VHH binders against Rho GTPase-activating protein gacQ (gacQ). Designs and how they scored, part 12

Target 1, 189 residues: Rho GTPase-activating protein gacQ (gacQ), of Dictyostelium discoideum (Social amoeba) (q54sl6r67to255)
Amino acid sequence: GSLPFLFEEELPTILVQTIDYLQLFGLQTPGIFRENGSLASIQSYRSLYDNDKPVNFPPHEAHVVASLLKAYLRELKVPLCTFEHYDMFIACESIADEKVKVELLKKVIAHLPPFNRKVMKYIFSFLQKVVENSNVNKMTPDALSIVFLPTILRPQANTDLEILQFTVEDSKSTKTLMSSILLNYDEIF
Short names: E, the ipSAE of ESMFold2; O, the ipSAE of OpenDDE; V2, 0.75 times the mean of E and O plus 0.25 times the DockQ between their complexes.

## First folded at step 4 (VHH)

Design t20 (from h05 with G36S; framework vhh_8ghr_2; at its last look DockQ between E and O 0.04; V2 from the best seeds 0.00; counts 0 for: pae E 5.8 > 2, grease 26.9 > 24.2, placed apart)
Fold by ESMFold2-Fast, scan of step 4:
Structure t20 (fold): chain B 189 residues (1-189), chain A 126 residues (1-126)
Amino acid sequence: as target 1 above (189 residues)
Amino acid sequence: EVQLVESGGGLVQPGGSLRLSCAASGFNIEDSYAISWVRRAPGKGEELVARIYPYSGSTSYADSVKGRFTISADISKNTAYLQMNSLRVEDTAVYYCARGPDYFYEDSWGYTFDYWGQGTLVTVSS
C-alpha cells in the first residue's frame, strides 16, 4: 500500500498533528516549507511516530514540523498524486488556457483513489491558508510548486537517485500547478 | 533558462579577503529553496560552506568557515554574496553557487541541489 492505513477512513496521525500545529504556529513564519528545521529534531520526531509514541511539538519549531510533514509525504511508497497520474499532472503545466487546465486538473484529481483525494483536499485546504498569509510568510503558490509539490508528485523510478533527479528536475516545469489548484480549490475538490 | 553566474574569485594572500557574487537569472531567489555556496578542492568531495534563505535572511555555515565567512543576499539585484575574510591556504577551491539544499529529501543521498553555477576559482597562497 501507498498509505499506512489500508481500510481506514481516518487521516494519518502525523498529517493531522503537523497541520494542526502549523495552522496555529506556522502561518506567519517567513519561508515556511522553504527553510528547513534541525535535521536531528526531524529524525527524533520520525522515531517517535515510527514507534507509536506520543508527540508534542513545542512552540517555535514551525520549520521542523513543516519539514517533518514534507518528509512524511516524500517517503510514501506511492506518492499522494500517484505514479499513474504523473504524466497528466506534468502535462497540465503546458496548457495555455487556464479553464482547460483547471478542467483537466479536476478530472485527474477525481481519478485518484478516494482516500488520496481526501488527503489531498485536507492538505490543499491548509496550503490555501499558507498562501493567504503570503504577505508575511512569502510562500506564494509558485513557491509551493517549487518546495512542496515534489513531496507529492514524482515519477516512478528504479533507484532512489533517479527519484531525486526526476523530482528536482520536474519542479522546474510545474511552477504554476499549485497556483491553478489553490486558486480553483472549490471547483477541483 | 535558469542560470547562476559566479564572479569575484581570484588569487589572494593568506589573511586576505574576497567577496564572491552569485547572479541569478530566470527565477526569483525569493521564490526558490536556499541559495548556497559549495566548494570543491582537488581530490575532495563537495563541502557546503554557507546557505541563505534570501527573504528571511536566515543563514547557516560550515564549522570550518564560521566567524570568517558571511553569506548575504540582495533580493532587488537577485544576487547572493559570500564575503570571505581571514582566508587560509585550505580555503583554496572552486566555489559554486547552487540553489538548495532541501534537507528533508535526504535519508542517505546527501544534499539536493537543482541548479549550479559554473564555479569560480579561489586560490589562497603566498
Scores: ipSAE 0.172, ipTM 0.510, lowest interface PAE 4.7, mean pLDDT 82
Fold by ESMFold2, look of step 5:
Structure t20 (fold): chain B 189 residues (1-189), chain A 126 residues (1-126)
Amino acid sequence: as target 1 above (189 residues)
Amino acid sequence: EVQLVESGGGLVQPGGSLRLSCAASGFNIEDSYAISWVRRAPGKGEELVARIYPYSGSTSYADSVKGRFTISADISKNTAYLQMNSLRVEDTAVYYCARGPDYFYEDSWGYTFDYWGQGTLVTVSS
């Protein structure tokens, strides 16, 4: 078989539908992507998508839809940022000079498989709108980095010991990677 | 008043078995949080031993215990278990049950544990 974002020509339906919904109903929602939606609702919608059934979101389910988007990304067998590029992204985090960090981030993102980069560009374009509304939704670039980055970037771990080592490295560095991408979107993409 | 209460520890000979229990109250273990077993040997740091997300069915194990330990959950008893087989002297530790991370809303990069049990001692000795 193939990775979810390899050999695909169009954006996945769940990505388009969740992001379209969140652009209409989620940008002003306090704590969007931080607060948990109803687990029963999330599971029901996930089941519909898994079985290729039609999905229609009511107007007041922004937390559910945000949770569903995060679950979709988290459950990809290969994360959006890929396992191959994980170390390169982490190396960017250790760079103190923001200009140098952004230049390297641009290069790393340019080396992603083309479909992964397309999806990343699409998601981050939307997340800029979330940040633009942070005076109401309270989701700054740093807040989004904490809750969203783990859904797209993770190490290839064969054991929880390898995952634990990733956590130790994270605890010794500033979590600015996603903030740098969001604040420099036009330069990077 | 989230609480996690471990039980089932004790003294066992090398090659023996024990089953640890983690009884949860104040939340349902079928929630989006992971239930993890973490161990601390005397004078040593923490080691994540096993983790289960009952919500998704996902389990994970440290290499040191893979194939010997099995984590499971009984939703009706609101209890997680760690079946420990083929025990070795190196498995001697206090074993803690911990809750986290949240499957959908992780609070940080990596592991976040918001509730811990009091621990149960496992001693593997001849």
Scores: ipSAE 0.108, ipTM 0.535, lowest interface PAE 5.8, mean pLDDT 83
Fold by OpenDDE, look of step 5:
Structure t20 (fold): chain B 189 residues (1-189), chain A 126 residues (1-126)
Amino acid sequence: as target 1 above (189 residues)
Amino acid sequence: EVQLVESGGGLVQPGGSLRLSCAASGFNIEDSYAISWVRRAPGKGEELVARIYPYSGSTSYADSVKGRFTISADISKNTAYLQMNSLRVEDTAVYYCARGPDYFYEDSWGYTFDYWGQGTLVTVSS
């Protein structure tokens, strides 16, 4: 008998709309994902999405929309890179041999829930475009490791404050992970 | 290992000047979202004093220090600075260097810093 057709879950609207906007208005914005937009604006948009209201971004709010995207990812009860796989991602960071690192990353990402992997693939495809415009927006893979990666990869904790404390206490670094994933996107995904 | 180390604190008279340094290691400050100076005065909460985006040199200041303090960054030395002029008694505090701010998402939005220095004490007294 034929296997039942498994419908792929749709990407969240907020993810699609923010990334679509940033592809148009964010790629050439210096400091994208580094500078926070208006907190009031971010909260306003959050409220709209929370209430399933239509959202339209004006052309001059790249930092707000970028911040909204990061906020959404942080808001997830379980990060995109799940708590279960956190240690494995961190272990990848310590591998000196890039080929070995990439192979392990490929395995770890392959073991993520299918929907998480789909979302990750979607986001990193966009981030490649961000890096391609680094001459203008100043967003290198190293920069993204600092300012973006923590939104999708974090240890299990009860509060955001605890997450920050954990990062400071154990001095764990994820400096090279973003670069390794982006530069080997086709192999990994 | 990511580390921030402050230096330059001490005792100074009102109207005097000090220059604080924040030496960063384990990352390039140019790659960060921001470097900030945060102070904690006795009996008071934390106050964001100054922020710089090292990639652009863009700066911001608390109203309480505008025109008196200047934050800067030397990319080649991977170090941030806080030049404090016309110091006042109310400027007495432990001054921390931090990587950030960024926003964190919870019931109430707020600023977050992912790394802090150990702090340096600045005492302004006659």
Scores: ipSAE 0.431, ipTM 0.744, lowest interface PAE 1.3, mean pLDDT 89
ESMFold2 (binder alone), look of step 5: mean pLDDT 80; pTM 0.813

Design t21 (framework vhh_brivekimig_d4)
Fold by ESMFold2-Fast, scan of step 4:
Structure t21 (fold): chain B 189 residues (1-189), chain A 125 residues (1-125)
Amino acid sequence: as target 1 above (189 residues)
Amino acid sequence: EVQLVESGGGVVQPGGSLRLSCAASGFTIEDSYMSWVRQAPGKGPEWVSSIYPYSGSTLYADSVKGRFTISRDNSKNTLYLQMNSLRPEDTALYYCARGPDYFYEDSWGYTFDYSSQGTLVTVSS
């Protein structure tokens, strides 16, 4: 799939429905976004959304719904953070001064396509609620950097060597970005 | 004072080509998103294409992908739209726009600052 360019478009139905469900039923689920839901169930829901069919999530499917949200974001043809801004986000990780880092993050996010910024604001608002319940769900900002950030931030790779290099380096280098964005949400958005 | 002046419109047959130009003054186009927006007779405005500040990366509406190319010449402070393989459905007033602007306010996050003139493109056999 792909995201619209203009801010005036409504948020994608799959994004709204999965996040609404998770806010009601998923915030106290241990390992939310870390534990995988049933692959068969995820594929079934993806098929319904791909064919514009109605979707109702039954109770007790928090891991399936969280996995569906991650799969949706991961499979966008251009990631939420975009290919164009990848190097700037990675550069932010390297900034030792938190104030400078936050100002650069604010600038990078402000330069995202309007609809990507709208989607990101919506998602990070939800992720703050996940982190607020980390005493029960065990998902900290650092844990979300490991399991969630790769669904929205990835480089454009044209060769197998580049893919391998990015896979090895990126797993080690972005763990503080989620913390910086979530802790400074009101300043950045 | 921000000024945008479009030119290059005209009448062409289906399959033809046109190049639109937009001369900007009062600001530097390299520092802004720049866009083309069109309005067909009796319809609302439709976003066509945008170019990113600094990097010059480009975005296109699905209806024009592979046929239209947006570009800019920073030394001339001018935006272009190269239109190839034109179709009757491309008939519209074409507007050059500065934007989208970078602010967030509820459900209205961005706006376009575009010329009231526009340039008319008519594709007819």
Scores: ipSAE 0.000, ipTM 0.164, lowest interface PAE 18.2, mean pLDDT 80

Design t22 (framework vhh_7aqx_2)
Fold by ESMFold2-Fast, scan of step 4:
Structure t22 (fold): chain B 189 residues (1-189), chain A 125 residues (1-125)
Amino acid sequence: as target 1 above (189 residues)
Amino acid sequence: QVQLQESGGGLVQAGGSLRLSCTTSGFTIEDSYFSWFRQAPGEEREFVGAIYPYSGSTDYADSVKGRFTISRDNAKNTFYLQMNSLKTEDTAVYYCAAGPDYFYEDSWGYTYDYWGQGTQVTVSS
């Protein structure tokens, strides 16, 4: 699903429930967001959310819950960073001066729709906690650029070949974006 | 170049066993999620089982749980599917898949960047 077209102040239930769980139980999980959770479990939880049924995550399901969060973000019709701003985010990567790069990132993020910016602020606050535990979970900002950033930042594509072309051509263009945003969170948001 | 190559398929009698192999090249095995899928004639492709790269933990579809076992040999860059107590309903083309990468995604949000060519398993009554 896409983010709501009508103004919405409340964060989506699936976003809040998955992040709440991961903050309590997932931060020390090696390979969080890199390893996929049980396909059967992800399928089960996804069906519950799709049918607006209550969801309770049991202990030791961090990979499942992380995979569910990534799937939710990836399935948005318009990615969190939007298609309209894709080129601006990619342009930020090419800036050699970190101060100028951060200033441009702050401007790009400020131009996102208000709800998208609110969701992004919430998600990146959580990702800072993931990175703070990278000694245990092995997820650095660069690792998150590889496994997480594509769920929220992608060009408009209609086929698997177009997605592959993005991965090959533009993966280099996003190498340090996650690092720049997370290290400068307070300045950007 | 990344490549997956299946072997071990064939014709077997009901109640028999087969072991499928999936040999990998061009990537770090400990960084990838490995799965087996199958597709029977006239049916949609279905999940069979998976093994996680770091932990080596496994998941199975209910239809094969207790009969099929996934294992890996990191030194040989090879994944296996040991199939015991085979039933005629297990007849299908079996595919090895590796992920996560974002150029293939199934309906449940798994991303797979590499697929094998498939190997036919036929179980006779």
Scores: ipSAE 0.000, ipTM 0.189, lowest interface PAE 13.5, mean pLDDT 78

Design t23 (framework vhh_8dlx_2)
Fold by ESMFold2-Fast, scan of step 4:
Structure t23 (fold): chain B 189 residues (1-189), chain A 124 residues (1-124)
Amino acid sequence: as target 1 above (189 residues)
Amino acid sequence: EVQLVESGGGVVQPGRSLRLSCAASGFTIEDSYMHWVRQAPGKGLEWIGNIYYSGSTFYNPSLKSLVTISRDDSTNTLYLQMNSLRAEDTAIYYCARGPDYFYEDSWGYTFDYWGKGTLVTVSS
């Protein structure tokens, strides 16, 4: 899959349905986005979406729905943060001054295609609500940097070995990006 | 210093079972998401499965009936049990600390630490 480039396009159905469910039933779930519910259930739902079949999530499937959202984002042909802006996001991690870091993050995000910005704003608004419930769900901004950020930020490479090397090297350099964006949501978006 | 050391590989006949071990030092595997990944000669990386801090295991659907991942927290050791080995299971097997999510293609692995791998050759 790929994302449209026009801001006026509707948000993808899978994105809206998973986030709607998680806002209603997932915010108080311990380890949300950290645990998978069931690979078989995730694959079953993916098949329904792939075949344009209606999807109704039953109660008590928060881990499955969260995993489905992460799988959807990871499988995008071009990641949400794009390949073109990867180096700029990584560079932001190295900045010790929070004010400078936020200003650069704001600039990088402003340069994303309009629809990617719309999707990112929608997702991070939701993740802010996840973090607001961290006393129950135990998911902090730093935890989301580890478990969620890799679904939307990855480098472009030509071979499996290059991808593996880049993701191993760069995973250590992205631990605080989600934290910086979520804590400064109103400044950035 | 963080180290992952795989062992248990070697030459094995088709239809046999084999258990691989991965000894971890410098961190606690119980607090991590541990994965097994393999690479067959001339092929790309293939994710086998992982084990969560909770002990829950998740597998590549194509391999689920053939493999079992487990750990011994007291010895800080990760295991991969393989049953009914086939010639196509010939590969270098790696243990790695990585993310919590299933990834069905080789793109976007975000692993922190890797072992050097152990070679498994299935031949008659």
Scores: ipSAE 0.000, ipTM 0.204, lowest interface PAE 11.6, mean pLDDT 80

Design t24 (framework vhh_gocatamig_d2)
Fold by ESMFold2-Fast, scan of step 4:
Structure t24 (fold): chain B 189 residues (1-189), chain A 124 residues (1-124)
Amino acid sequence: as target 1 above (189 residues)
Amino acid sequence: EVQLVESGGGLVQPGGSLTLSCAASGFTIEDSYLAWYRQAPGKKRELVAGIYPYGSTVYMDSVKGRFTISRDNAKNSVYLQMNSLRAEDTAVYYCARGPDYFYEDSWGYTFDYWGQGTLVTVSS
C-alpha cells in the first residue's frame, strides 16, 4: 500500500523516526541514500508502519532506514515539492546568477503548502548534516540531487512509461538545485 | 564505487540477433531496478525494457516479443536479448540502475547510475 498522507499538525512518525535514526547512525555511512538496503527488511518495516505497529531500528541498518525514508517520500500521492511547482524548480536550475536563483527558489518554496514547507525544512536541515559528513559518507549536494531529489520532485505523468522518460530527461536539469538550497538554507527557510 | 559497463553492440543485418550485456560492480543487482534505454540520432532517449527487483519486466510496445531482458545474479549482470532486429532499432543502448525497490503504486523510477552506452547498428 501507499504510506499515509502528511498532516498539518504533526510531522509523520516515519519521517521523524527515520531521520532521528540516520542522524545518530547514518552520517558516517559511505554511500548513504545511494547504496541499497535489503528489500526484505524495507518491506518488513513498511508493513509495520502500514499496520500502525511500533518500529525500532536496530544498529547497522542505515541503508535500510535511508531506503525506507526515500520510499515514503516517493510514494506520496503528491510529491513534497508538488506537481504544480515542478516547472519552476526545473527553471531555477538554468539561472546562472546564484543570488537570483536563490531568490527564486525562496519564492517557489514559500508558495508550497505550509505543511510541505515544514517537512522540507526538516528534511533539508538533516541533509545539511549528511553533506557536512561528505568526507566520510561521500554524499555531496550534487550526489543528493541525483539520488534523493527525485523522491520529492517529479513531474505529473499518466503512465509509468512517461514517468521513466521524464526522469531520464530531467535528471540532467537538476544537478545544482540541491547545492543551491543546502548552501542557502537559512535564507530560503 | 558503482559502475555499469555495457557490451555486445555492433553491426547486424535486419532480421539478425544481438545480446547486450551490462556488468555491474560496486553493488548487487538482485535488489535493484535495472533498465535498458536507447537513443537514436536526433531522438530523445527512450525506455526499451526494465526488470524490477521482483523479476517483473516491462517493454516498449515496438520491442515486445522481440526483446527479452534478464538478469544473472551470480554474474551480477543484466542482459538484453534482441531478436528480429529492424533498421529502426539502430541506437546507442544504455544500461541504468534505478532505486533499491519499486512498488506498483510508487511514482518515480529514479535512475542514478548510467553506463557509457553501446552502439547497435542494424543495416544491410
Scores: ipSAE 0.000, ipTM 0.216, lowest interface PAE 13.7, mean pLDDT 79

## First folded at step 5 (VHH; framework vhh_8ghr_2)

Design c1 (from s21 with G36S; at its last look DockQ between E and O 0.41; V2 from the best seeds 0.00; counts 0 for: pae E 6.1 > 2, grease 25.5 > 24.2)
Fold by ESMFold2, look of step 5:
Structure c1 (fold): chain B 189 residues (1-189), chain A 126 residues (1-126)
Amino acid sequence: as target 1 above (189 residues)
Amino acid sequence: EVQLVESGGGLVQPGGSLRLSCAASGFNIEDSYAISWVRRAPGKGEELVARIYPYSGSTSYADSVKGRFTISADISKNTAYLQMNSLRVEDTAVYYCARGYDYTYEDSWGYTFDYWGQGTLVTVSS
């Protein structure tokens, strides 16, 4: 399958449709973003998007739609956080003073390409709602760090499997980074 | 630090039963992604035997063990279990407990394991 290059000027249809769906049907789903949906269903929806066909998700496929969103982000040729800013994001984790860390995160995010920042703001606004429902869905900021952060923040690598390997190892050492962004959303965005 | 400690392996006759335990520390298994049992028999590769998402109780099993093995979790004890019934000689293996999560990469589905136990030997022999 083929996913769009991020530098389009409008929010990608797949991004809007998946997030709209998940706001309605995913916030109370235990393990949302953690458990894969059916691979056959994911591939079917990807084919529809790749061929510019209409997509309409039935109400009980939250895991499939969450998996599709993660796949879309992971497969971008340049990650949402960009390769250029990767080291700056990783460096923020080593800052012990949370106030200083948040100020640096705000600056790094402000220096992303404007469209990337717009998309990031949109996604993180939704992820706040996921965290607000964590008593039911079991997805804390730390849990999201392991499964979601690798889809938007990765070093340059030779293969998608290599990308997943490197980012899983980095997420162990940056487990609070996602939490810092989500808990300070209003200040950062 | 995250740790997984297996116990309950041993020698049993065909048709017998064993219960394996995987005691977790350094994290709450309710917040975990998946707890899996993976086995390695002599001269063979790894086989994912069973997995559970403790937060929901969702489970899955290899075809070779369906109907005979049951994976479960006790969140209050931070422990996962593998009840193995109707054991066969071909179930002989070192059984590992592993923590991980699902991922999708285009045309394939996989499991990423970030922490493993040391393994416990199960021998099924007369």
Scores: ipSAE 0.083, ipTM 0.512, lowest interface PAE 6.1, mean pLDDT 83
Fold by OpenDDE, look of step 5:
Structure c1 (fold): chain B 189 residues (1-189), chain A 126 residues (1-126)
Amino acid sequence: as target 1 above (189 residues)
Amino acid sequence: EVQLVESGGGLVQPGGSLRLSCAASGFNIEDSYAISWVRRAPGKGEELVARIYPYSGSTSYADSVKGRFTISADISKNTAYLQMNSLRVEDTAVYYCARGYDYTYEDSWGYTFDYWGQGTLVTVSS
């Protein structure tokens, strides 16, 4: 008997639609992912998605859509880079040898749940395009490490305050992780 | 290691001026979300005084300091500044430099901070 076809889970609609929009209207927006959109607009769109209603973004809402994407990722019960793997990602940050770092990152990412890895691959493919337009949007890999990476990689905590306290108390940064993943995308994924 | 170090605080008379500096290390301020000055007066809560987006130079101010304070950033020095003119007694506070951090919690979207300096005391007194 033929092995049952492993059903590939579809990417979340909100993820696909926000990224598709940002590829069209966000790549050359200065400060993309650095400026928050209107809370009212974000909540409105969130409500639509939560109720499985159709969503259409107007062409002038790049910051809103970017914020919506970040909010979606941040509010996952378990981050894209799972709590279980957080320490390993942080350990990668401290590795000076880039080759060794990339090898370890490859292993860590390979051990993520298959769906998480798929989503991560999808997001980082888009982020490569963001970086390619950094001359206009000012979003370098280092910038993304600061303003975007925390949405998908964070320690286990009950509140945002606890997360912030952890960051401040431990003086841990993830300055190089985004760059290492983006620059070695094909090797890692 | 990410670090912010404030300097320039001190005693000044009403109507005087001070310039605070915030030296950043461990990251490039241009790559950050925002740099802000937050003050805490005795017996009062924290107040966001000024904010700058280093990548664009865009600034915002609390109503209490508009027209008197100016926030700026020197990318080459990786340093942010707060020029305080026409100082008032009510400006007395510990002034902190902080790196911006955006967050979502429940049904809210906000702006907070992930790194703080140690603070510098500004005392305005006759």
Scores: ipSAE 0.495, ipTM 0.778, lowest interface PAE 1.1, mean pLDDT 90
ESMFold2 (binder alone), look of step 5: mean pLDDT 83; pTM 0.833

Design c2 (from s20 with G36S; at its last look DockQ between E and O 0.07; V2 from the best seeds 0.00; counts 0 for: pae E 9.5 > 2, placed apart)
Fold by OpenDDE, look of step 5:
Structure c2 (fold): chain B 189 residues (1-189), chain A 126 residues (1-126)
Amino acid sequence: as target 1 above (189 residues)
Amino acid sequence: EVQLVESGGGLVQPGGSLRLSCAASGFNIEDSYAISWVRRAPGKGEELVARIYPYSGSTSYADSVKGRFTISADISKNTAYLQMNSLRVEDTAVYYCARGPEYFYEDSWGYTFDYWGQGTLVTVSS
């Protein structure tokens, strides 16, 4: 009898609940992921999740919930795209040929830990919906590259200052990565 | 390459006015979460002066400059501005343009900026 390799690790509750909420209330919110809500509210929700307490988001808190999602991702000890693969992602940015870029991105993402890849696939599926509503929410792939991508892709550093210095010194932009991944989602994942 | 370049700094008398410019390249400011002006006075730490969400035009200011300074953005020129009126001696500082912060609260510094300009010196003196 073929042992069902079905041990699918469950997605984090905070990830599922925030994205579910944003699918309902965030997709048509102008400036979603750009404008942040109350820091106190974000911290309150974080505390609830940290203590395994039930969380219910009220209506009209799209910015808070979006910020909570970003904060969760950013505060992971290891970013979703991992420190080990950071240089490879950055190398992809410099590739002019889109086909070659996409092939390399596919390889890099395939080499991520299986759970990370699963989470990434889940998040980017949602981000596609965000982009589909860009006429209202103003969140283009380029905008997402600026305001969202850094939450899942960052260099290894101990302080925010080090991250800033690295970004400024290398003058490297990740402007096209979000677009390349989103537009070639089915091929990459 | 992402770049921010400040201009417009100089010497001005108290009560005078000055307009700073921040020319952005390598990205569209409209696509960013925010553009801000941050100043560093001699012997003091950094102070977030003003922030604009270019996509909406929404602005916020430090209490120290409210009613005197105005931040704006011209999307067509990919440039942000800081109009400084009724300048005071305590406004003397190097003024930096930065992309960010992600959060701007009166009682707390938000998340970090990801790009900075080289700064422009503003000196207010009689």
Scores: ipSAE 0.274, ipTM 0.667, lowest interface PAE 1.9, mean pLDDT 89
Fold by ESMFold2, look of step 5:
Structure c2 (fold): chain B 189 residues (1-189), chain A 126 residues (1-126)
Amino acid sequence: as target 1 above (189 residues)
Amino acid sequence: EVQLVESGGGLVQPGGSLRLSCAASGFNIEDSYAISWVRRAPGKGEELVARIYPYSGSTSYADSVKGRFTISADISKNTAYLQMNSLRVEDTAVYYCARGPEYFYEDSWGYTFDYWGQGTLVTVSS
């Protein structure tokens, strides 16, 4: 047997707290992850996490918490999908046959560092619940791909403008990539 | 719903000027998002041309347009503008206004483009 809490100790507090909150208060929120919360509130919570201060979210801040989760992922020094796997993820999008694309995605994800794969599994399990409630929250797999994929997949770049240029070019070219992962979660993970 | 409507495109001679407008509705342009101009020339990929964060007034430009293009915002009209001067044939493209990236912290940047306009064609030719 495994000691399950050892794996849970590796998950960042901000990741667990934001996802726990959103499972309770965010699944029925129209435009979750697409609409942003108050910038002042986002920055305040970010500062608390940056200084290792306790954070307690009140019940009516789903947009703030969703924005904070995206900000956390976007600001990782090495993105969740890593720089070295970037090109392989991008290559998956050019595959027209969905079954072949999913098979390649499964292989690319299996070769991520174990911690990164664990975090991806955790996040995508939650995002499936967002999709399951899309009749109310309006966040389809395609809508999530547009707003969420850039937070976990980016090329290595030296300037903010260069990063933004890659985001414009590559995120649009990978618009269905996250949808393929979400719709085939059980096969991939 | 959030909408972005571009206008001001058309035909212009080399060396001429155009001013593109991006009228926003469904959100306040001084929120945490940038307003960006992206262009696509025939047979080429998308290029980020210019970006403004109306909240802070911060602007950024692609090297290909620095000194010729100016991005601005009028908060009272909820509209962003791209003033394009000294136009060249190479500036011929469909120009899109987009909302994003997000601003989450003073020293960090969002990368999400979540709403796009319909595009406006700019043709620079003799």
Scores: ipSAE 0.006, ipTM 0.324, lowest interface PAE 9.5, mean pLDDT 81
ESMFold2 (binder alone), look of step 5: mean pLDDT 80; pTM 0.810

